# Ledger of designs, part 10: miniprotein binders against q9h3h3

Target 1, 235 residues: q9h3h3
Amino acid sequence: EDGFTAEHLAAEAMAADMDPWLVFDARTTPATELDAWLAKYPPSQVTRYGDPGSPNSEPVGWIAVYGQGYSPNSGDVQGLQAAWEALQTSGRPITPGTLRQLAITHHVLSGKWLMHLAPGFKLDHAWAGIARAVVEGQLQVAKVSPRAKEGGRQVICVYTDDFTDRLGVLEADSAIRAAGIKCLLTYKPDVYTYLGIYRANRWHLCPTLYESRFQLGGSARGSRVLDRANNVELT

## First folded at step 3 (miniprotein)

Design D1d
Fold by ESMFold2-Fast, scan of step 3:
Structure D1d (fold): chain B 235 residues (1-235), chain A 86 residues (1-86)
Amino acid sequence: as target 1 above (235 residues)
Amino acid sequence: STEELIERVLELVFEILELVREAIRLAKEGAPLEEIEELIRRAEELLREAEELAKRAGVPPEVIEKIRELVEYALEWVRRAIEEAK
């Protein structure tokens, strides 16, 4: 019975990607306009399906900020999917290493830090900090979900261009922490999404590569980053 | 137009979900595996059509992936229903 509810939630997530996005694009818009844009579209008040009483009267799927140097590159997703089918048929073990190699071969390298926050001042403050970091060049691109009709937590996604570049992934974590974010962060490479690596996957793979936990004192970056697959601390 | 192609993609996605729901119902009732497999095959054919139309409409690869993810997630529920039916 619960299967039908899960299908409806998945359909709603897809609809969000297809609905209009509210975008601050630093490639074409002066940085001086960011503060006014953030004040106009706080994510805790932007509604998923529109409401005359909210900042939007029409549906909004995502609220996004593109950095000045942002250049979308999804890689060869079709080639990745064909190679994945061949790998499954080959009988070779499916491990984080084999998935990493497939991603490198097909240039599907992007990934993202994820954080979930309840609607309110803390979410809006966190998003404003991340958006400023994107426009100032410390991060490449980020997006945040609008407020759902039924409520619930909203998600902020902060993308990096290469999940195999540990320094780049850690630098993004540092920039997120510098924005004042103290909640749990998890990092997921987009290749895992494209190949259907979810929580209960048959290959028993951890669905995220890294976990970041805020720590008071110690590390200069303000967090402990754990490689979840190998259970090894990177900081 | 691009908007018309997007509407067609959504129609195909809804049709795929209906086929999946019917497959789950049949699995729970202990229907012949051949009948369930036919519905899954039809869903997979519609998915390929939806992906082609989305690509033609210029839909970003990440959105096309969301369509695939939705269908794969739904097929997992068919697999579970078959298992539960014993």
Scores: ipSAE 0.000, ipTM 0.156, lowest interface PAE 12.8, mean pLDDT 78

Design D2
Fold by ESMFold2-Fast, scan of step 3:
Formats: C-alpha cells, structure tokens, sequence
Structure D2 (fold): chain B 235 residues (1-235), chain A 86 residues (1-86)
C-alpha cells in the first residue's frame, strides 16, 4: 500500500520537473541578491499550482539554487533503461551492487540527500541554510518542492555528482549538518528514480543507500551515517 | 503554446495515476479481469499521448523516460497482483 502511495507522489514530483522552476543561479546572479530572493520565495508559501495569495500566480515545479561551479550531467538514461530491461530477463540477481554497476556503465551517477519537513518556519529556515551553503560553495546544487497540499510535507533535495563516491556523499552530509540541519536525511541515487525503485518495489530493494542522523555528542561531523544496503556505519 | 502543452502533460500524468490506483482497487476487490485490463489499456494509451506531448513541449528526454518507467513499473505490479489472485 505505502509503495503505491510513494509511486503516486513520485509521479507528482516528475510532473513538477516539467513545470517552470524558480531558480537562483549563482553562476549569473550576484551572491548579495540571495537573501532578498529567499525572502521573496519561501518554500512554505510558494504554491505548486499558483495562487494570487502566494508569491506565485502561475505553477511552480521546483525552487532551486545552482552553485557557481554547477555543471549538470544526466548520463545515458536511454541506455540505462534498455540495459535494465535486459537485466530483468537475464535471471541475474537484482541487488544494489548490480544496479550500481549498471549506473556506472551508463554514467547515471548523480544522487541526492533528501529531507522531508512540514511547511512553516523550520522548512524555510532549513532551505535558507542549504541555499547559502550552495552559493558559498560547500554544496553544488539543491532544490525544494513548493507547497502542494495543506499540511503535506515538502522535500529538500541536495545533489552530489557521483553516488559511488562515498567520500563525496559524506562531505555533502557534513556540509548539510554545518548549515544547521538536524533532521533525518536519506540518500537516493538518481538511477533508482529512473528505474522506478520506490518503497515496496518488486525486487525488495531498500529505496535509499544511506541514512544520516544528527548526533548531539558527535565532534567529527555532527552526524551518524549508515550504509543501509550493507548495514555498516560510515561515521 | 508550450505552456498549454506542459499543462496537458501534467493532466495526463495525473489521470494515468488515477487509472492505476483504480486498477489496484478493482484487483483487490476481485473485479472482472476484463474491467481491470481496460484500465491498464487506457493508462498505456494516455502514457503514449503524454510522452508525445512532452517531447513537443521540450521536456528533457530523461524526465520523459523517468515518467514512462514509473508508470510501466506500477502497471507491472497490477498485472502481477492479478496473476497472484489466479
């Protein structure tokens, strides 16, 4: 049941990719304009389909911030899809390891740390912290969903270039924590999104690779990161 | 217009998911197979229409493929649920 709810939410998120985005692009916009932009477009008030009472009258799919060095690379998604169909008919085990190899072969390497927060001050404050970290160069790119339903949680996505680069994934977690974020984080490779791996998938795969929890007594990173697939603590 | 095409694609994607959810409900209630198969057929037809309109609207190929994959995966689960019930 939860798996079908996740699939419906994923379809809504995919539709959002097609609608206009509100973007602060640090490659072309002075960093001094960020605070005014954040004040104009707080994610708790930006509505998914537009509302005269909100900052937007037209639909907004995502609110995004691009870092100065951001350079998008989506890889060979079409080749990934064809290889996935071949893998399913091959009889080979479908595991995190086989999906990792498929992603490497087709250069579909990006992934993201996810945090889900209720609309309100905490969400807007968290997004402002993430956005500043992106503009200051500690993170590469991030986006946050607009408010689609009354009371529904919104998601902040913080991207990394290569989900197989453990050090890079951990460095992004550290930067998120340094930005003041204390909520639960989960990490999902984009290859899982392209192949439709969500909760209750037919292959019984965990839909996320890493989990990060804030630790009050921690000194090294301020968080504990778990590799969920191998059940190994990385920090 | 491009804006109108994107709006239509969004409407089609939402309609596809409504059909998928209804197919799951009917399968769980033991409805006739022909009724469930018709919902699957309609969802597949709307997916083809959405994909074509998204291409015309300039939606990136990776986004279109992502939508296609998730819908196909959901429909596969419906078909598996039907087979398990037999």
Amino acid sequence: as target 1 above (235 residues)
Amino acid sequence: STEELIKRVRELVLEIWELVLEAIRLAEEGAPLEEIEELIRRAEELLREAEELAKRAGVPPEVIEKIRRLVEEALRRVREAIERAK
Scores: ipSAE 0.014, ipTM 0.437, lowest interface PAE 7.2, mean pLDDT 82

Design D2a
Fold by ESMFold2-Fast, scan of step 3:
Structure D2a (fold): chain B 235 residues (1-235), chain A 86 residues (1-86)
Amino acid sequence: as target 1 above (235 residues)
Amino acid sequence: STEELIKRVRELVLEIWELVLEAIRLAEEGAPLEEIEELIRRAEELLREAEELAKRAGVPPEVIEWIRELVEMALERVREAIERAK
């Protein structure tokens, strides 16, 4: 039985974002310090609440790496919400295409590749590869969850600034694969979060926009990327 | 300021959970449906306010998603408790 009370779930989610983050910010920190930082804070050992044996003595919500060119852009979320409410009231069809246009109009374009890994060497190695790609400029920003008190998988999130830019999304996937990651990757645009598009949404839309599966081939390890919304192979 | 908006979001989320926990307790004790539904209605109003403030504060999209998902899961637990009590 792995149930939680409503109070526990709410407290955990709120604490994660409001507790301190361990950040390597390539905009202000020399790249030469990354390897030491990764060795000091491997995600499999950084505990959510600062267990006595962990590298952290205090709670950590997320472990993140910001690229040198990283500039957060949330877009016009208020305009998006107003337009969404108008769209629902209009009776116009709600499809991936109409949501995409809403996102473009209001500049709410960011999204992320998600991967779930068990605590251990493979997680730490995958995160180190991702972090180096971010610092080297091949990825913009990434974060990984700390080790939960209850255990379970940890998540690595790799962000891109524009989910409609297929080339950018595919380039991020390639960089993730180059880091040695072989697990299933799923891509979710942030606009879906703002509009409440989840697995069991009333519009029967797929909440995952892209899916990437590892495949051997070429001069480097490749992947097969599927557009889940249109059921079309992109690679 | 962003810091003040984040503090307000935290306050609202805690208030939402208090309402949900009370609704679950009442449902398990077989309290009148009208009383339980009023608590749920209040929780949903506070959730809408919390989401709006979180968006204004520039809170990462995944935090807004977690807040919504957790409230939805909690409301489902209330509905399940009501069914079990019947």
Scores: ipSAE 0.000, ipTM 0.182, lowest interface PAE 15.1, mean pLDDT 77

Design D2b
Fold by OpenDDE base, second read of step 4:
Structure D2b (fold): chain B 235 residues (1-235), chain A 86 residues (1-86)
Amino acid sequence: as target 1 above (235 residues)
Amino acid sequence: STEELIKRVRELVLEIWELVLEAIRLAEEGAPLEEIEELIRRAEELLREAEELAKRAGVPPEVIERIREFVELALELVREAIEEAK
């Protein structure tokens, strides 16, 4: 990943959290309406600021799909942040294990598979596949960034409930691959985002726990998943 | 309005990041330290403004802290790039 691109995407993601979301909620909306919703709000055409001629007239932070089993549980983010501040002041070593333990203690366990795609048909097709997988219950929740003015890459985030559940993380990878996604995937826990831990941080913590590469003719999974922390292949 | 304040906070956050990225680029290119320091100073000023506006808009403290932490980390990257360029 181009270093500058990752920082731009982090910036846009933080700004987007403050804006309204376009949501398809499978808990309240019939699945039969998904195709019409996808056609109305293709992510390559939905603009970040509601530009004239876009499907949206107002600013949009994210386009999201909620599955029937989706339950928002962010855990104790405030307690996590307080504990993190106390840890920094203690002078104790900070490791990936330390962050894992903080996350578990405060029940801040969500994480996401990330994919970056250029605006266009491939992005819209990828998003449609992911959205269908969410509505069909193969995935719990996903979101995609709207089109930026600069025409940069858009990000699709596919969430899992627990980044410590390796099986659940791998199942989500399989579901993404089954939806026809062939690009590189990276998995990042949300705890790293909540604590402001990005690439090249002073603690040398890698916020990416897993990397998934598509594999032609490989295992039934269709991907090779690398544990970045241990540099071990899981598949 | 609260909506206008939130809009301005978003704009400031994006501007800060553009400044930080430019500062990193300049550091990597071996630009004069004074030029890089001016960008850092400007980013810090915009951060203070963003925090004040966010507080006025009723943005949760945890969101404000995330903005600060991100900017601080980005500024550390600039400092590291400066040291590597010496």
Scores: ipSAE 0.027, ipTM 0.470, lowest interface PAE 2.8, mean pLDDT 84
Fold by ESMFold2-Fast, scan of step 3:
Parts: C-alpha cells; structure tokens; sequence
Structure D2b (fold): chain B 235 residues (1-235), chain A 86 residues (1-86)
C-alpha cells in the first residue's frame, strides 16, 4: 500500500508544478511591495484548489519568491537521462557517488533545503522570514506549498545553485537560521527528482544529502550540519 | 483557455497514473501479457497527448520533461513486475 501512496504523491507534485504559481519576482517588482504581498498570501490560508473563504478562488500550485539575481539553470537534463538509462542497463552499482558524478558531468547541480511545518502562524512567520532573505539577496529563490484540503504539513523549499558546493549549502543554511527557523532541515539535490526518487529506493539510496539541526548555545548560527551520504559532520 | 489546457493535462497525467497502477497490479497477479501491454500502450498515447497540451499551455520544458521521466520510470516498474512474475 505504501508504494501506491508514493505514486499518488508523485502525481500530485507534478500537478502542483503545472498549476498557476503566486510569484513575487524581485527582478521586476520593487522590494517595498513584499510585505503587502506576504500579508495578502499567507501560505496557511492559500488553498491548493481554491476556496471562497481563502485568498484564492482558483488553484495554486506553489507560492514563490525569486531573488533579484535569480537565473535558473537546469543543466543538461536530457544527457543526464540518457546516461541514467545506460547506467541502469549496465548492471553497475548505483550509489550516491555515481549519481553525483552523473550530475556533475551533465551540470544538473541545483538542490534545495526542505522544511515541513503545520499550517498556522509559525509557518507563515517562517515563510515571511525566508521571503525577506530572498529579496535581500541572502538566498536566491524559495517556494512554499499551499494548504492541502486534508490540512497536512506544508513544505518550504530553499534552493541553491550547486549541491556539491558545501560552502554554498552551508551559507544557505546559515541564512535560514538567521531568519529565525529552528526546525529540522533536509537537503535534496534536484538530480534525484529528475531520475525519479520513488524508484531510487530500490537501491537503498538516501535522498537526503545534508541534514541541519538547530543547536542551543550558538549566538550567530546555532545549527549542526551533517553530510548524510558520507556520515561526516560539517559544522 | 490556458487554464482549461492545464486542467486537461492534469486529468491526463492522473489517468496515466491509474493505468500504470492497474498494469502493475495485473503483472503481480500474473495476468496475460497482452492485457498489460494494452495498458502500457494507452499510457504512452496519453503521455504524448499530455506533452503536446502542456507545451501549448506554456508549461515549462523542465516540468514536461519531469512528467515524461516519471511515466517512463513507472512503465519500467511495470516491466520489472512482469519479469519478476515469470
């Protein structure tokens, strides 16, 4: 039954990507309009499929903020997929290292920090902090899911350009923590998404490359970051 | 117009998913290969239709590519289920 649930979630995620997004684009919109936009579209109240009682009457797939310097680069996804097919038919080991090498070879390097929060003021406050960090240039781009009909947890995704650049990944973590976020963060490379994460489970692949936990006693940062693939402490 | 196209693409993707799940179930139960192949053929036809409509609706190429990749991996899972049942 769990396998069928995973397939359903994958289909729902694709539908979200296809539905309209509510976007604050700092490349074309003055930063002074951000606070009004955040007040108009708090993620805990924006509904996935629209509702007369919510800020939206039409479906919304994602709520996103693009930084002033944001320039998307998905790399050579077609080359990646061809290489992946060759790897699967070769019978060679499928490991985090081989996926990392495929991603580097095809320049599919982006990834994201993920945080899951229940609908409510804490989610809205966390998103507002992240959105401000994006508009201020401390983060490049972020998005948050709208409220599902079932009222489950919502996800905030904070993207970085290169999952192999540990310093860049850690800098994004630091900016998230500086925004007041204290919950568990997990980092996933987009290459796993392009190769189908539900199938990757067959090879015992951990889709989480980095994990960040808030630690008390740190005045500037306050987090411990672990490289889950190599089981190495980074901070 | 654009909203109608996106709605139709969403409906096609969900229909493809239902066909794939049914194909996996049939493969696991040892159903005739011809029945499973017919579901795969229908899923591939709907994928082509979904890709064309998504392109017309202005869906980003990266999203269309992810849809195609998901369906292809799901079809590969069906093929693995068939092989295991042999």
Amino acid sequence: as target 1 above (235 residues)
Amino acid sequence: STEELIKRVRELVLEIWELVLEAIRLAEEGAPLEEIEELIRRAEELLREAEELAKRAGVPPEVIERIREFVELALELVREAIEEAK
Scores: ipSAE 0.000, ipTM 0.265, lowest interface PAE 12.5, mean pLDDT 79

Design D2c
Fold by ESMFold2-Fast, scan of step 3:
Structure D2c (fold): chain B 235 residues (1-235), chain A 86 residues (1-86)
Amino acid sequence: as target 1 above (235 residues)
Amino acid sequence: STEELIKRVRELVLEIWELVLEAIRLAEEGAPLEEIEELIRRAEELLREAEELAKRAGVPPELIEEIREYVERALEIVRLAIEKAK
């Protein structure tokens, strides 16, 4: 039963990408309007399918903030898919390094830090901090899931433009920590999403590239970052 | 409108999943293959409709491909359930 439930939740995730998004776009909207927008759409109260008692009466798939310099680039996903089929047929080892090379060749470089928080004040406060960091230019773009009908944790996704730029990935982690977030963070390159690399994949690949743990008084950045592919601490 | 097209694509994706879940249930109960295959055929028809509407709505090719892969994974689950029931 659990497997079938997981597949149903995946269907709901696909629907979220297609449903309307609530977007604060700093490319076209003055930064002075952000606080009012955050007050109108706190993620703990925005419902996935709409409710007359919530901020939205109609479905909302995602709540997002775009930075002033944000320019989305998915790369050549079609070329990536064709090369992936060839790779699977070739008998070559399928490793993080091979997937990295495939992503670079086809310019599919974006990725994201993921954090999961329970609905409530702490989620709304964390999202407000992330949103302000995006509008102020410390982060490029972020989104947060609305409150699910079934309850459960909500996810904040903080994107970087190039998962191969280690310094950029670490700088995003630092900005997230500066916003007061202390929970576990995991980093996933979007190439893994396009290729269907999930937790229980047939190649036994770790579905996350980096992991960040808050360390009180530890590192200068306030966190310990592990490179999961190479099993190396990056601090 | 584009918003109405996107809403319809979402409804089709959810309808596809209802058919897949029913096919899995029937396979687990040992129902005739003809009944299960009819549900799969209907799901594939709705997938083609969803892809066409998504293209008309200007949905990025990447998301259309994700929808296809997602449904294909679901159909693989049905296939495995049929094999297990033998």
Scores: ipSAE 0.000, ipTM 0.274, lowest interface PAE 14.5, mean pLDDT 79

Design D2d
Fold by ESMFold2-Fast, scan of step 3:
Structure D2d (fold): chain B 235 residues (1-235), chain A 86 residues (1-86)
Amino acid sequence: as target 1 above (235 residues)
Amino acid sequence: STEELIKRVRELVLEIWELVLEAIRLAEEGAPLEEIEELIRRAEELLREAEELAKRAGVPPEVIEKIRELVEYALEWVRRAIEEAK
């Protein structure tokens, strides 16, 4: 079924998580080193599996920047998985509200703003802006995919600690916009990723919880943020 | 080395997916249940091996748990293919 195709794509994403990452860790590296690191590893040039002529000879799964205050917390993923299996066998309706409850109960709260950009100068410039915002403390952590073998768009992921904290989600959106990003942004809770819920899922759940569009206007940078689950404008 | 262990885990995960795809194909074609069950058993063995190697390589627990969940979900599709074909 369509859901199986989504799980096949998820297997490729897991391979990226397991392969080595190129990390700028602001907890242990001076901020003054960031510009040199960005110049050495522009995401449009770093190849997924390594290549002569690229900055890397070995596979790279992700290119990441950790903020000074970054403290990873994945929650109780094992408990989440067990509860998800029980829910599926119970016959109880599987809804966004049910998933939200499972995520809260098991403290699997992180999520991410996603942006997809074609390889090239605009991607590298956008990533540099995001990376600087992370190192300066306006964002907590971010990563960008390397260039795929077949080409195609690359993704920048900007994480927040708690997808249920609307203010925190909106503050991250604001920081992304302040960095000069104008493309469409979509927000996905990590609970959906851990449970393998993608666009073509058997429960017809929308994997995008929030959506941000750059507001056309004059004076200040701004965006329109929509809560996709409730179809409510947040800004 | 850690890099060699991670490479091996990735190879095992890809092999698991190949076994799942073959199991679905056999189920759709009405192959004997014993043949399909053997592929599932093999996939489960490779999953256990991948989890053990990933743990030794220092792969984050949440990534290992995600691998297991996705494989188990894929095996559910094999079960559905069996039911649909019979």
Scores: ipSAE 0.000, ipTM 0.191, lowest interface PAE 16.6, mean pLDDT 79

Design D3
Fold by ESMFold2-Fast, scan of step 3:
Structure D3 (fold): chain B 235 residues (1-235), chain A 86 residues (1-86)
Amino acid sequence: as target 1 above (235 residues)
Amino acid sequence: STEELIKRVLELVEEIYELVREAIRLAEEGAPLEEIEELIRRAEELLREAEELAKRAGVPPEVIEKIRRLVEEALRRVREAIERAK
């Protein structure tokens, strides 16, 4: 009986955030250097804890690309936490709507499109497309996990500033599709992460707000997007 | 080095989780509240030390806040274990 599985998984995620990142920062680096950087650090070959045979000899938590206009804004996360504690002790139901209002009130608005791919050429090609879209200004910021020692899928995260801005979230999806991405995408607001709400939670909340599936030819967007919270097709 | 400071922060976080695990076990066994509260107090001290080291290592404020939040949530589970044992 472990009793600490969710906290242990969160600690592993924190370790990745705290370890050094390999960053291409378009705010300070010419776009012409991107192709060489991508060739030097393909995600399928960058190892989580370093290896003399890989591009890195030291641990790498994330490989990231920052767009020219990228400005980090986590909002008032402390205020969000205090309000969440008050909500839990109140007589009010805990619903997606109440979490959305807490996030808005405290400006904790970022979210991300996620894609999971096996290590290899397809992952590296997908990441290169996303990185170019970020540097060219179609996306704001993205990161990809390094290769884990035990193997398994890697994740590409493409961030948007405001999960309540449906048009902005859908525009990011379109830009991802325009970059040649055809795999399943899921969109998650960071507020769920900050409050420790995951797939199995006592409030039966779905932390995945949108789901995007590639479709051939018919849609100008290149995808069919579902609103998972309201169970409604958007495209 | 920055990497050594980050490793120390991770070691402190691991120690905090071990203290939380011990506190929950003691609560379930009906140990005196003073013993459980001492473990909570120690965990809070280590959290403050981890935050300060993380700041010195240049860890982003967003990540430091994430560390604080996860530890505070773990400590909340200790309080729940105490209530269940009453």
Scores: ipSAE 0.005, ipTM 0.303, lowest interface PAE 10.4, mean pLDDT 82

Design D3a
Fold by ESMFold2-Fast, scan of step 3:
Structure D3a (fold): chain B 235 residues (1-235), chain A 86 residues (1-86)
Amino acid sequence: as target 1 above (235 residues)
Amino acid sequence: STEELIKRVLELVEEIYELVREAIRLAEEGAPLEEIEELIRRAEELLREAEELAKRAGVPPEVIEWIRELVEMALERVREAIERAK
């Protein structure tokens, strides 16, 4: 049920990385063009494999906005994967700490805040807020999935460049909240994705490091952030 | 050429998941096992084709293995649906 949907969505997410992307690149495009671009490509209407009745006739893997200062750095993913294989062969314990160390050693540091929303006005509004925050320099880069053939929730991913930089992760959370986002957010390092570690894995590792819940009034930050690995409140 | 190969791989993966969903639906409805097994067989053939095209397109081996694992997990959902329907 949910497991089948998650597996299908994970497969489509990987396929999406290989399909063409619709990109607003603030490094080369004036910020004044963003509103027209958002109106042309609302994520609730952009179809994954194209449809004459949608904004796109051809497949679209992701809808993305690159900030003016965006500089992609995936690190040494091949070295990470080789070290991971060696670690498994060594018989040494596989823990969050060992994965963190592999990620640091190979500079595979990026991570992302994730939010899942149903197709419709609220998704499009949330994406527009995130896109504006990226173009205005409050966030570095973000992507949103197009509408799946079967329907279901879509995902907005807001990336940070270093999951070990707690302050940077929390600053991204604050910027997301300032953009008007009130839903649950979860933060996942890309190292887990590159190593094929998902929710159901043989090592029983949790790939989610942080979760953020909107809190009105009680916090100057606007959210409560939990470090799930250490079970400690950060705000 | 490479762009067309990648596009075809993605189309094959989509076809595989459509076959898997149909197989699960048939299993839930108590359809003959032979019909369900035919859909699984077709899905496995498409997976082999997708893997070969992905190799030709230069897709990293790790990504090809991930495609295989996800498809095999989806096919396991069909087997679970069959068992549940008994």
Scores: ipSAE 0.000, ipTM 0.134, lowest interface PAE 16.2, mean pLDDT 79

Design D3b
Fold by ESMFold2-Fast, scan of step 3:
Structure D3b (fold): chain B 235 residues (1-235), chain A 86 residues (1-86)
Amino acid sequence: as target 1 above (235 residues)
Amino acid sequence: STEELIKRVLELVEEIYELVREAIRLAEEGAPLEEIEELIRRAEELLREAEELAKRAGVPPEVIERIREFVELALELVREAIEEAK
């Protein structure tokens, strides 16, 4: 039964990627139209499979905002997979450092800050802040899941193009905090997803690389960022 | 036509899913490895077809990579079921 549940969740996630997206693309749409778009498509009201009573009658997989400089690049995932197979057979230690080097070699560098929020005003307000930061150029691209389950949390994903660029990752955190976000954030490099680090913890690796906690009136950055692999505070 | 290609990709993904579920069931029942391997082979063929159709439909490369990730995860579950049945 657990296997069927995991497979259903994976199929559901893939269906979301393949279903139509509601996109505000700042590369082709004037920034002045953003507020109206956000009012039309609040993520707490957009339904996953469509409803005549919601903003959408057709299925929506993701609600996304693309910045003016957005240029997708997944890297060489095929080369990464082949090298991962070789690494496992080599007997070399599988550590965050060796995975980082593998990702760099194959240019699989993207990653994302994740936040999970219940449907409602706080989710919609957080998404509006993130979307404005993307359109204004402080963030590159972001997406939020539609409402698929009453009482279930929705996820906001804020992408950076290079997880090895610590300054870029920290600047994204700062921009998220400047947008008014105060909840826990975790950062996951896409290489961990491609290599299945979340599936089996046989290598005892933490599935997230960074963690950010809001600090009210305390830190110079307004948040404390922890490098989980090295147990080093980056604030 | 693009919408029809995307619909066909989803149908192929669902068929891959069915093959994986059947492979796990057979592994749990102690069926011959040859039967399980045949289902895996068919799933891999459908994955190649789905990737090609997704590419033709203009699906972003990152989404095509995610389709591959899902199938690889599903195949790992089949291997785990085989090991548990031993």
Scores: ipSAE 0.000, ipTM 0.143, lowest interface PAE 18.8, mean pLDDT 77

